VH-VL binders against C2 domain-containing protein 3 (C2CD3). Designs and how they scored, part 26

Target 1, 169 residues: C2 domain-containing protein 3 (C2CD3), of Homo sapiens (Human) (q4ac94r1171to1339)
Amino acid sequence: SSGLLDVGLRYRRSPRTAEGVLAARTVSISVQIIRACGLQAAAKALAEREPALQFSATVGVNASVTTHLSFLPQGEQRRTHPVACSFCPEFSHHVEFTCNLVTQHCSGEACFLAELLEFAEVIFAVYHENTKSASDIISIESCKEYLLGVVKVPTKELLIKRSGITGWY
Key: E = the ipSAE of ESMFold2; O = the ipSAE of OpenDDE; V2 = 0.75 times the mean of E and O plus 0.25 times the DockQ between their complexes.

## First folded at step 16 (VH-VL; framework fv_levilimab)

Design v4 (from q4 with light chain T98Y; at its last look DockQ between E and O 0.03; V2 from the best seeds 0.00; counts 0 for: pae O 11.7 > 2, placed apart)
Fold by ESMFold2, look of step 16:
Structure v4 (fold): chain C 169 residues (1-169), chain A 121 residues (1-121), chain B 111 residues (1-111)
Amino acid sequence: as target 1 above (169 residues)
Amino acid sequence: QVQLVQSGGGLVQPGGSLRLSCAASGFTFSNYWMSWVRQAPGKGLEWVSGIYSGGETHYGDSVKGRFTISRDNAKNTVYLQLNSLRAEDTAMYYCAKGSWRYLYSGYFDYWGQGTLVTVSS
Amino acid sequence: DIQLTQSPSSVSVSVGERVTIDCKSSQSVLYSSNNYLNWYQQKPGQAPQLLIYYASTRESGVPDRFSGSGSGTDFTLTISSLQAEDAAVYYCQQWYSYPYTFGQGTKLEIK
């Protein structure tokens, strides 16, 4: 297998409203990227095709995670800082995606956030940053990041779970 | 130095099939979004399909269900399988690279030379 | 799908003149202060080339006579002092949501 990612998703109302939930027209989808494990298997699999990964597949990867909410523009992805030399990195990273309760999607028609969440996903991509030395860092051609795996977490359960979604994926 | 070298294409009858190839060099291919964009003769650009670093695919409405994008990271190559071709699919097909290194990119900084596909009897 | 409409469809102007090309989106492509709108240049017989991304940011190597402006649904590409080599078709493109779409193009000719 390619490994596991421990994440949490929560639906949050705006914390700055004085009138409580009924007055707010925006919400946040809070994404917690807690940690990963089992990355050695993914690194070893990639090392069969990428000789530059052979050392990292033995010692540990410099892992980072990008995250993206499927109905938002692609450029709104977020990224953790890399965690050096580990097959079980801890990120403890928090991201918020601000969403309107009533919004437009690609068809141009107004829709409710609940309709989007029914079929949406939070997508996580785990990367290794392969850096060899200070001299290699100077050359832009020697700096590479390698995709270790992708995790998708459906948002549908946010429609019914008040405490949100958490766990390993 | 980024290069995208395309091959495949040609004349095909309606209902036929073709496979287009785009060989990439000069960047970390396995981590970049790749797309196909087509241009019918004398017409504008139409985004056809994209495949992201993790292998997930997306398609334009006019080709969904008929075209299949794929990639072979060992060969640094992206493919477009064109099935059930129609006269309206006649176009120059361009392979394009996304500019971001991560999950998705929607602006295309490097383009291949183009491959002509002609669908006629 | 987000439709992009460019105006004019074509324009013929002299070297040294200022040219503007408009792009109107059927819905806003603005999120969190970012406008997901790009501009491309396509010279005859060539593949398109990226000029502007995020509505106003020039790609590396693009002359500063090219500038992009606008927000939300209304965008403009400006060439402040036209050169002969700028004869091309110009396209706007949104990457706010799938499917990505292009404007129909604006043909720029030199008189």
Scores: ipSAE 0.277, ipTM 0.730, lowest interface PAE 4.0, mean pLDDT 82
Fold by OpenDDE, look of step 16:
Formats: sequence, structure tokens, C-alpha cells
Structure v4 (fold): chain C 169 residues (1-169), chain A 121 residues (1-121), chain B 111 residues (1-111)
Amino acid sequence: as target 1 above (169 residues)
Amino acid sequence: QVQLVQSGGGLVQPGGSLRLSCAASGFTFSNYWMSWVRQAPGKGLEWVSGIYSGGETHYGDSVKGRFTISRDNAKNTVYLQLNSLRAEDTAMYYCAKGSWRYLYSGYFDYWGQGTLVTVSS
Amino acid sequence: DIQLTQSPSSVSVSVGERVTIDCKSSQSVLYSSNNYLNWYQQKPGQAPQLLIYYASTRESGVPDRFSGSGSGTDFTLTISSLQAEDAAVYYCQQWYSYPYTFGQGTKLEIK
């Protein structure tokens, strides 16, 4: 299955007091999640294996998007609020990742953010919250989530394009 | 023919516990969402709890933290564990079948015969 | 929580007459072009029985004299020609969001 995920990327540099040995500035990487399209195909494909999704694959999915930078801890992952009952949800959501301009590898060598970004990825994952025909506003934690698709975008490419993901699988 | 047969009710003192059972037949139990609905004597209906085919659960506010819904798909049975019972929990308890296969919600197209729970000193 | 308010709370009607029972929800239960509102009938000493689902769809086996209408927040159950066996308490119920909730019930008696 394939779909489109529209995103934007911005870099903001700010001074930061060093907590460690290295006095470092930080860069805030702002990722804007704009919209996702074509989620019905993904939902239908998944519904072939998960009959519980047949209804949602017909009427609309409750989509949320997680965002993660590959060189950051998993705890830094961010997630949008879910958009209910849509195959083309508009999120209009932004996330901020604070990155050190200089970090220290386990080897003891200093590494610049620019070097990290050369080989890093922004990972987007689109999930469906299976509320189906009912809205589970009160007990969202009890809802089952289904992965609809994952998009991995090299940060190097985003530095050039600054926006736009052409599809996901 | 769809059937829901209930058991496990009775008289219990405040603070006590009971376990209700609802044995299902006539349909693929594991594919359906099941619920418990109660009715105090002479009163209306109150939704108590529901359990998805996958095991996810929801509860009414009045029973959260005290009641636990569970299911055994191998036995085609849904359970309601009633703990820390109060006088206001006195009611006829009905198990109810969700109408849609594989959905986590639905209208109740079939009901058990009910089991009476009486909480009294 | 979504509150459902039925009116009237009780009504006495003669056989053959038309009866309407209203159900008002505190918020819309319309979702994806479907109204998540059902109607149940409960006769004395029995479990509830489904009459109408999705506001207007009659359950299989339910007599044609029963019908449901409405959308959003206002719903009506209609019995076009009341029969003696229709004496019961009727409940509306929403399954739009958790917790599921019922109206307080309408007791229908036969004159």
C-alpha cells in the first residue's frame, strides 16, 4: 500500500548552557506533520489480515502519526493527536526535537550534528486507533492500535527539500 | 440459535465479592464484543462493562476499580468479577452480545436471562 | 458522558392508538452518517429486547408498527397502532462513546 505524508522541516539554532563537559549550542529541529492521504488502501490491506479493521477500512480510520529522529533516544519520540474517521487526515501538528550541535560518542570522540544528520533518518509511523464506530474519548489507553505504514526519510533529503514525503509503505 | 446462559449471582454482604458467568452458544463467540448491563430493582438499565474480542476492556464510572470483565474464548464464556460490593450494586445483571462481528462496539442483539446480585447486611 | 432523556416517563394509551416516545441526547450521536442510537423493549420479568438500531433500522422479527426516526440529538420511537402485547418499558441507548448510556425509560401501559 502507498500513501502521501506531507511534512515540513525547520531548523532553529539557539544557545544552550552546557550540562556536561562540552559547552554546546543546541539546534531545535521542528517537524511539521501536515496531512496524510491514501490511508484507505493501507487499512484495506491490513483488514485482510485483521477482520476487526474491516469497518474502519470502509468508513475511515482514526489516524495518529509518530515522529522519531533515528539518532535520538526512543523516549524522544512524539505523537500527534488522533484525527477521527478520515482517510486523508489533516493534523497541522508540529514537534520539536532539541539536538546538541556537538555530542560525544562512546568512543570519546566528538561528533557534530551535521555529521549525524548526514546519515540520520526521520521516522514516521501512521497508526489507527481501533475505535471503529464508537468514539473512545474517555478510555483511549484501552484501544488497540494498528500500524498502517512507516515512512523513513533521510534527514539529508529534508535539508534540501524542507518538505514533502511522496509516499509510504 | 444464539443463547446466553448466566450464572453466579446471589446474596453477599457489603465489601464482599461475586463472580458472574455468561456462557455463549450459537455463534462464534471469539469474534464478538460482549457487555454486562445491570438494572437495579424498579430502575432503568445501566451499562457496566464491555470486552472486545481482543481483550480490551471498558467500564462504567460507577464500577471502575471494583469490577473486572474477562473472557475465555475457549469456553465461550464472559465473566464479571464483582469486588468491594456496595448496596447500590444490587441489581439484575445481564450479559449482552454485540451485534457486529469483529467490531469493538455494537447494539445488543441478544441478552442473557439475567442473574440477581443482592448486596445486603 | 452522554445523557439520554426520554419523554414521557410514562404513558397510558388505548389499543389501536399511535404512541410516540422521544429521546434527547446531551450531544450528537451522529458519526459517519450513522446515528448510534438504539431502542429496546423490556416486558415485565424479561430481559430487554432490541427493537431499533441506528435510530431507524428495525431489528429482524420486530413488527412493522414499530419505527424509529431522528438524527443527531433528537430521536423518536413510534408505535403506529398500539397492541396489548406492547405494554412494556422502552429504553433508548447510545453507543457513540463510552460509557454507553441508556435513557431513564418510558413505561407504556395499555388503557
Scores: ipSAE 0.000, ipTM 0.566, lowest interface PAE 11.7, mean pLDDT 86
ESMFold2 (binder alone), look of step 16: mean pLDDT 92; pTM 0.947

Design v5 (from q4 with heavy chain Y52N; at its last look DockQ between E and O 0.52; V2 from the best seeds 0.00; counts 0 for: pae E 3.4 > 2)
Fold by ESMFold2, look of step 16:
Structure v5 (fold): chain C 169 residues (1-169), chain A 121 residues (1-121), chain B 111 residues (1-111)
Amino acid sequence: as target 1 above (169 residues)
Amino acid sequence: QVQLVQSGGGLVQPGGSLRLSCAASGFTFSNYWMSWVRQAPGKGLEWVSGINSGGETHYGDSVKGRFTISRDNAKNTVYLQLNSLRAEDTAMYYCAKGSWRYLYSGYFDYWGQGTLVTVSS
Amino acid sequence: DIQLTQSPSSVSVSVGERVTIDCKSSQSVLYSSNNYLNWYQQKPGQAPQLLIYYASTRESGVPDRFSGSGSGTDFTLTISSLQAEDAAVYYCQQWYSTPYTFGQGTKLEIK
């Protein structure tokens, strides 16, 4: 009814480099956006109020996914390349968020990353992106994107499962 | 052209309530984060509340629990319900459009004309 | 909450002079390579208007005499050659985290 997104999350230390001082203070949150499925239902629901989506909701969407950790600034979101004309796109996309073990919270106080992960989420937003036609390029029509769905995955399990978490959401 | 037209201010007694409205045009309203920012007389700006495209609401600490932001996408209008008003809520209230679509605000690129709320006995 | 402190609180200058306004943040608003700090101008009797975002990027239609600089905790708005129409109150604003916060404002007056 709303589709599914196959993702993986993993906690890992930064690669060890010179003297080890920097590597001891940082951690990498690895996010994999593997694939999605069932996007037709979401596209059809959106097409009920967006006539421009009627064709795409029948034949396939140009899907892309943004990824954001809830405790980072909004502008730190990441985006996949679009996968054209599919309701079951495969992204095979990997994002790393490098985080300090001691970091900043909205209260202005320093805190350990583990305290943030207990209540944080990875937020995935799935979009359909229209493509420009030759007439659109000539007429300077804008590219439009439409939000198909949002998936939020809590990060607290990373505190328990060192091998990470993976699956459909 | 983007326009934000506000209404609903006025004089109210402490403990009272008001509802502010901000009617939008010139953009796809349902796609954008909308915020309220207030300015007490002779003072600076304070972000009060925001609501994203999906209806998730956000509040500043000074108004949480007393104010409620909402939106009506069919009417292209964002609202701020002001309850349990106090003297320190006296301010010019601005609605502001976020620059980004959907979940997040971005920076505030367009502002309404402002609506004065005065709380006095 | 991130507190922003502007200086000076007010300044009186002649047309053509160079004006600087500082904004100091209680904590860094830099993440990766992005500074989450904006500048707004509020002319008398008007709503605020966006001038600068991401610390140094001018909004469309903003004259080149306005420039933003700085990183982390220390930021500066510069007007390289003041015009009479620039008389206003200027605010910095962080959008690093909610609640979004503004500096207390700097009033710029013409002599």
Scores: ipSAE 0.506, ipTM 0.806, lowest interface PAE 2.6, mean pLDDT 85
Fold by OpenDDE, look of step 16:
Structure v5 (fold): chain C 169 residues (1-169), chain A 121 residues (1-121), chain B 111 residues (1-111)
Amino acid sequence: as target 1 above (169 residues)
Amino acid sequence: QVQLVQSGGGLVQPGGSLRLSCAASGFTFSNYWMSWVRQAPGKGLEWVSGINSGGETHYGDSVKGRFTISRDNAKNTVYLQLNSLRAEDTAMYYCAKGSWRYLYSGYFDYWGQGTLVTVSS
Amino acid sequence: DIQLTQSPSSVSVSVGERVTIDCKSSQSVLYSSNNYLNWYQQKPGQAPQLLIYYASTRESGVPDRFSGSGSGTDFTLTISSLQAEDAAVYYCQQWYSTPYTFGQGTKLEIK
């Protein structure tokens, strides 16, 4: 499906005390999730396989966005608050990822952040939380999520531009 | 109560194929990271593959290109397609549930009972 | 890949005694104050069972005698007072990055 995810990426060099022996400095990657558009098309497409989404595909989805830097632990994935009943949700969410300027390869060799960024991605995933399908609304575990789309933004662009990156899905 | 019930497996010749299934219940299956972990006879544990709620897949190097993890959220089932099997793939295969909703979770709080895969000529 | 090395590979200990199992990582599994290291117990003929996650957080239902410590590259599983039912193989596991990896295991036997 096609849609627009409006995001902002900023690369900020912030001299900070090193947490480890290999890193004397850190860099902050700031991610701003601004808005998503065109979610109805994605929802409708999904509703063809998931009848439970037919209603949401008509009236609006409860959207949230996950953000992950590909070179960080998967457990560091961040998530926006959900925006209810909208095909064009405004998130206005900001996330900061602190990255070591120097890290260590599996081989034991030092690796600079710039090298990582050359091949890394910022991965955004847009999800719909279907609360209508939940048998128990008070139970968070009863809520079912559906992936509406994924946006991958190469971080190599941050080596050239410090900000102003947007993604399409 | 969380349950992971596995099926499939068996004896197969080298180069053969098998499909493992793991049926989940007791939790919102679609919201969780699922993995397969194997254990060769008398050996340790080896992570094989994982799949997140969005269907993104990850593989260990030893199985990449040969194994395929997939999930059917409608059936609350995760699968492992084993192709081009080798003798070294002989192992007990476990499905495992990630602990956290919506997030990648590399610690597994629930495990299936295991399915034995034997690759032998 | 991140390699985990456990020590010892096997140990025999009497009931009531203190047991420590070490796990060393080839690289740091620490990020933002979180250690992506877990411990599992596997009894004969059974699937593994989660004991500790994030290096030091005990899984629900796990006895208090089990504890995890360490950070970065060095981790330890401690059983403060060994019980007969603790005979098993113990594994550390990292999920800092894929592929996830396990230590080779430590076989704990009861004298």
Scores: ipSAE 0.510, ipTM 0.856, lowest interface PAE 1.1, mean pLDDT 89
ESMFold2 (binder alone), look of step 16: mean pLDDT 93; pTM 0.947
ESMFold2, look of step 17: ipSAE 0.383; ipTM 0.766
ESMFold2 (binder alone), look of step 17: mean pLDDT 93; pTM 0.946
OpenDDE, look of step 17: ipSAE 0.462; ipTM 0.850

Design v6 (from q4 with heavy chain G54T, light chain T98R; at its last look DockQ between E and O 0.05; V2 from the best seeds 0.00; counts 0 for: pae E 4.0 > 2, placed apart)
Fold by OpenDDE, look of step 16:
Structure v6 (fold): chain C 169 residues (1-169), chain A 121 residues (1-121), chain B 111 residues (1-111)
Amino acid sequence: as target 1 above (169 residues)
Amino acid sequence: QVQLVQSGGGLVQPGGSLRLSCAASGFTFSNYWMSWVRQAPGKGLEWVSGIYSTGETHYGDSVKGRFTISRDNAKNTVYLQLNSLRAEDTAMYYCAKGSWRYLYSGYFDYWGQGTLVTVSS
Amino acid sequence: DIQLTQSPSSVSVSVGERVTIDCKSSQSVLYSSNNYLNWYQQKPGQAPQLLIYYASTRESGVPDRFSGSGSGTDFTLTISSLQAEDAAVYYCQQWYSRPYTFGQGTKLEIK
């Protein structure tokens, strides 16, 4: 299954006062999640394996998008608000990541952000939330999320393209 | 040196409200993630809430919709508004500083002295 | 959520002896060559204090007798030669993903 995710990316250098030896400057990575399209195909594909998605695959999915940098832990992941009952949700969501130009690994070795970005990627994941499975607002654990697709954008491309990056999943 | 000084808390009836404060010094407060961690009497530690330097907030499932974390960078203070309190919310509440700057959380490198919240009829 | 299980739950050891505390996570907390696992010490009547971060890096001011090891899902805190002031509850904690979670704690008593 495949769909289209429309995103905008910006890369900015911001001089900042250092509190430590490793933080003289920062880089801001701005991500705009604009819209997703073609989610019905993905939903239908999943519905073949999961009957609980048959209805949503027909009328629309409740879509949200997670964004995360590959060199950061999962806890730093950001998520859009869900857009209900749509195969072409428009999110208009903005996320800004402030990264140190120089970071320190657990080994104590200094690493330049440029080195990280050379091999890093921005990972977008589109999820459907099945609200029918959650009859109790208190039982958030009863809500099941389904992965519709994943888009990975190399961060090196952020240095070349400032906006209008699209991906298929 | 880094210092986190807490205030607020006390005894409250179920359904009541309290506001906790944590005044920070010794670092650029506005640049750091701040969290609240609680500990029920004789029990372990539970992460309650966190707020990024950008103002983005996060909560544990047990307190979502009832607690609100906020910050005043001009006062170098982080707050926790506790509403609709329950008996199970009885705990020592600690303010904790994240080790990473800006949009990142990090480990908890400094802690406040704690504030006791007791919810009882 | 990631569950952390410590072992033992309690231990009594004499001064000068070696102590090991284990922490097991329900899933790996390793990401980009870093283990997002910390150790805290909480003495009676005090707030927790950071001992180890990134599984094996000792926080500034922490005595050399404290060390952390492990990777992925299995971690260990070691006190090479126990001192009387080390009596405390020790917690492991992950910040790999939210919600951040702690182990149930290990109570270390001095014989």
Scores: ipSAE 0.021, ipTM 0.683, lowest interface PAE 3.6, mean pLDDT 87
Fold by ESMFold2, look of step 16:
Structure v6 (fold): chain C 169 residues (1-169), chain A 121 residues (1-121), chain B 111 residues (1-111)
Amino acid sequence: as target 1 above (169 residues)
Amino acid sequence: QVQLVQSGGGLVQPGGSLRLSCAASGFTFSNYWMSWVRQAPGKGLEWVSGIYSTGETHYGDSVKGRFTISRDNAKNTVYLQLNSLRAEDTAMYYCAKGSWRYLYSGYFDYWGQGTLVTVSS
Amino acid sequence: DIQLTQSPSSVSVSVGERVTIDCKSSQSVLYSSNNYLNWYQQKPGQAPQLLIYYASTRESGVPDRFSGSGSGTDFTLTISSLQAEDAAVYYCQQWYSRPYTFGQGTKLEIK
């Protein structure tokens, strides 16, 4: 719930011609997941409800970030590798979502990508992966993931800003 | 093992209310999207509502504005508040667990036993 | 909303035979290489059980006689070498976009 995530979003119209492709021209939504900070407060808040996290809330979390574009299917989430034992991890991670310029509306009518971006969001979820020592690794049931926080960045400014969206959230 | 235990169904008059509960065990409840799916007697399945791990909610068109999904991660329980009930809401209500442990999941790998809601005068 | 239409509505087949169940989507449920289409089995008096996800991937513990195929808008569940315990209603379900929707179901009876 507490902390900040440094991200960047870019809209790239990349015309593609490829044998066998039936879709209209596609666009890439490029997402940069740079770093986070302030995760100790989030970890301490979570540790009040999850006692197993009290040690990690003191020494550092093993943070990873999932990324989802709200109008794409939920299974198209992307995930960073965890950054071990830090409250201010550096991810330096890039993901790309390829989207069609013209898509089918929920009612079956054609819909331009710009109409979707007007109300869409990129959703970031920050997790802690609670891993154990080598002796605890022998126990297959000792590793758990815990949600530290969620950040949502509206995509509508991609329609206006030439350089994209970047900053802390 | 994953287990979803439901309660709270029954007979109710049109316009009435019920609250359904689904107590979860055998997995890290706070990480998963939870849903309600209903089945009218002798009919097919209809997705009713879902709630992701941080509390954001979604509803099918037939229940939007009348039903409210909620969760209590401390009690590992998901709830469905059914208000302004109609005869058409008569169904077996299943709670279901999403298969992915992230924000959103759209396939349901574990289901509760079902709770019957009957709306009749 | 994405509508799913199954065919046939009902089928009666002998043990050991092969059966196919079709599911047609009103719009594509394919993104990149992933088809967002699942299959469920519901035996009499029971909750549904997941059989197939991503159109063709069997859930853990599902026998090899169940297979899924298809892409985009046209999908098929195939049950080879039918067993008596396979008598059930089978549903396809899309999770491409909300609201998630189910096909109307196909009742499989054993002669």
Scores: ipSAE 0.316, ipTM 0.744, lowest interface PAE 4.0, mean pLDDT 83
ESMFold2 (binder alone), look of step 16: mean pLDDT 92; pTM 0.944

## First folded at step 17 (VH-VL; framework fv_levilimab)

Design w1 (from v5 with heavy chain G54Y; at its last look DockQ between E and O 0.47; V2 from the best seeds 0.00; counts 0 for: pae E 2.1 > 2, grease 18.91 > 18.9)
Fold by OpenDDE, look of step 17:
Structure w1 (fold): chain C 169 residues (1-169), chain A 121 residues (1-121), chain B 111 residues (1-111)
Amino acid sequence: as target 1 above (169 residues)
Amino acid sequence: QVQLVQSGGGLVQPGGSLRLSCAASGFTFSNYWMSWVRQAPGKGLEWVSGINSYGETHYGDSVKGRFTISRDNAKNTVYLQLNSLRAEDTAMYYCAKGSWRYLYSGYFDYWGQGTLVTVSS
Amino acid sequence: DIQLTQSPSSVSVSVGERVTIDCKSSQSVLYSSNNYLNWYQQKPGQAPQLLIYYASTRESGVPDRFSGSGSGTDFTLTISSLQAEDAAVYYCQQWYSTPYTFGQGTKLEIK
């Protein structure tokens, strides 16, 4: 399935107290998740093998988007708030990632953020949330979400302030 | 309650193959990263492989090209296909649930009971 | 890969005594105020069990005599008053990046 995910990227310098030899300075990277379009096709495709999605594929999905920078620790994944009952949700959500200007590779070598961004990607995943499962806090089993699509965008493309990502699977 | 029930394993000759299974219950299986961790007899823990919610696979260097992790969300089951087995692959294999949803694992909050794989001529 | 080294490799302690196990990482596992370091307990013949995550947060059901501390590259698991049932092997583990890695383990025996 294909659709459009409209996103943006901004970054600013963030002064930080040194937490080590290589962690003296940071940059805050803000990923803007603006809107998604074309989610009905994805929902319908998924509904072919997930009968529970048949209704949502008709009336609208409750969409949220996860975002992650590939070079950051896995726990830094962020998620938008859900937008209810829409195939073209507008999120207007900002995700902030604090990035060190200098990091350390596993080899012990220093790596600058610019180098990381040159080869990194931003990973977006769009999920549908079942309204009956809204209380993730109470039971893990009750939290039923469905992946509608994933988009991976090279960070270098977003650094030139490209907006709009077309196509996801 | 979360449960991970493992099956498969056994004795196999070097160069042989085995398939391990881990059946999950008590949580939305499809939302979570699943991993395999092994422990050689009398040794420590080694992460072997992981698979996230949309099927991307990750492997430890020692098993790349030989092992294949997969999942069947309809059956709430994660698998580990062990090919080209070596003596050093002899270990107790555990399936583990990631605490984090979607793309990545997080910490391992639940573990299977383990399956013994013995590679010997 | 991130290497984790535990110390000591083994220790024998009497019931009621304080025990500390150290874990050192080859690189920092701290990011944005989160330490991606966990502790597991493995009793003989059993699967590992999560004790501590994010360096200092106790998993539900874990007795309060267990605590985790440290940041960056140096971490410590502390048992304030050792109980007989605490005899086990303890592992630190990082999930900062793949491949995930474990310390070599610390065997804790009751004296």
Scores: ipSAE 0.482, ipTM 0.852, lowest interface PAE 1.1, mean pLDDT 90
Fold by ESMFold2, look of step 17:
Structure w1 (fold): chain C 169 residues (1-169), chain A 121 residues (1-121), chain B 111 residues (1-111)
Amino acid sequence: as target 1 above (169 residues)
Amino acid sequence: QVQLVQSGGGLVQPGGSLRLSCAASGFTFSNYWMSWVRQAPGKGLEWVSGINSYGETHYGDSVKGRFTISRDNAKNTVYLQLNSLRAEDTAMYYCAKGSWRYLYSGYFDYWGQGTLVTVSS
Amino acid sequence: DIQLTQSPSSVSVSVGERVTIDCKSSQSVLYSSNNYLNWYQQKPGQAPQLLIYYASTRESGVPDRFSGSGSGTDFTLTISSLQAEDAAVYYCQQWYSTPYTFGQGTKLEIK
């Protein structure tokens, strides 16, 4: 009742030669952020405590999605542009996270990517970007963003080609 | 404009407990990573703990299991519960705001005034 | 954990001179094109203030005499024309991974 997020996750490797020799030491985790729906309920619930959301909760939100792979630096967050005035936005957005197959730890021990993926997550956060609120004119930012919901998808399911994601309850 | 007002410090005996508070204003508190950073007298900075917008917590090795960070987004306040205090926990404790929304934690653009915690018999 | 080592530990210089402070990381803090390395200034009796983030990006309101450089494991903070108010302790800090860590600090004094 509070909304849903439709995403996909893929694991991409470099091609191998006929001799089976691995040519690359990196792989890509491909993340598709397809669409969301049911955002009005989330916006209305938040508007009970955030007066700046009252209008948007009635007419439509300017939704954007931020995504992060949990073992990468948290500043490697990716985001969509906002989709204006909708409770069911379509993003059709693609991001790539480049990962090393082997990561060195402080102790000198190697850590393989598969070991990281076993317990890692891709985290999605859905925001409303509100540029019309008069109550924010004294704030540090000229455009105030409000968190509508969070979805976490374990990376151990990367062999699954498609995922339907239920959102922020 | 951005303000982080800290309270809750003081003198406490070893093994005791204390709760630090940091009240925030001038930004959308609920969207930001918040951290605690401490500085022992005459020493350098040590990152202690962080918490993201939906409550996921992280701790430095020296305090893990003894300290608990929490937030109340309705009150725009982040807390640090200090348990099982030791002499080496004596420090100025700073509340710090992460510079970007949601999971960003790593560069701190605004800091509180500091709250002194002294652990002494 | 990622260890950061600063050099020198202390420096005393005259107003108008150039100062460099180095920070060496035990591991690379570079991902893609982003270096997860910051610099802070702490004046006596005050909280730290952010100077530089992502190794080379100056925070708003920081004078252009402060600049950061370096990549991977080796980083430098440069003050190109020292002012009296720059007397402080300077810290580098990594945010590549938790626990986040700081260098031990470099005390800058004015002769």
Scores: ipSAE 0.481, ipTM 0.770, lowest interface PAE 2.1, mean pLDDT 83
ESMFold2 (binder alone), look of step 17: mean pLDDT 94; pTM 0.950

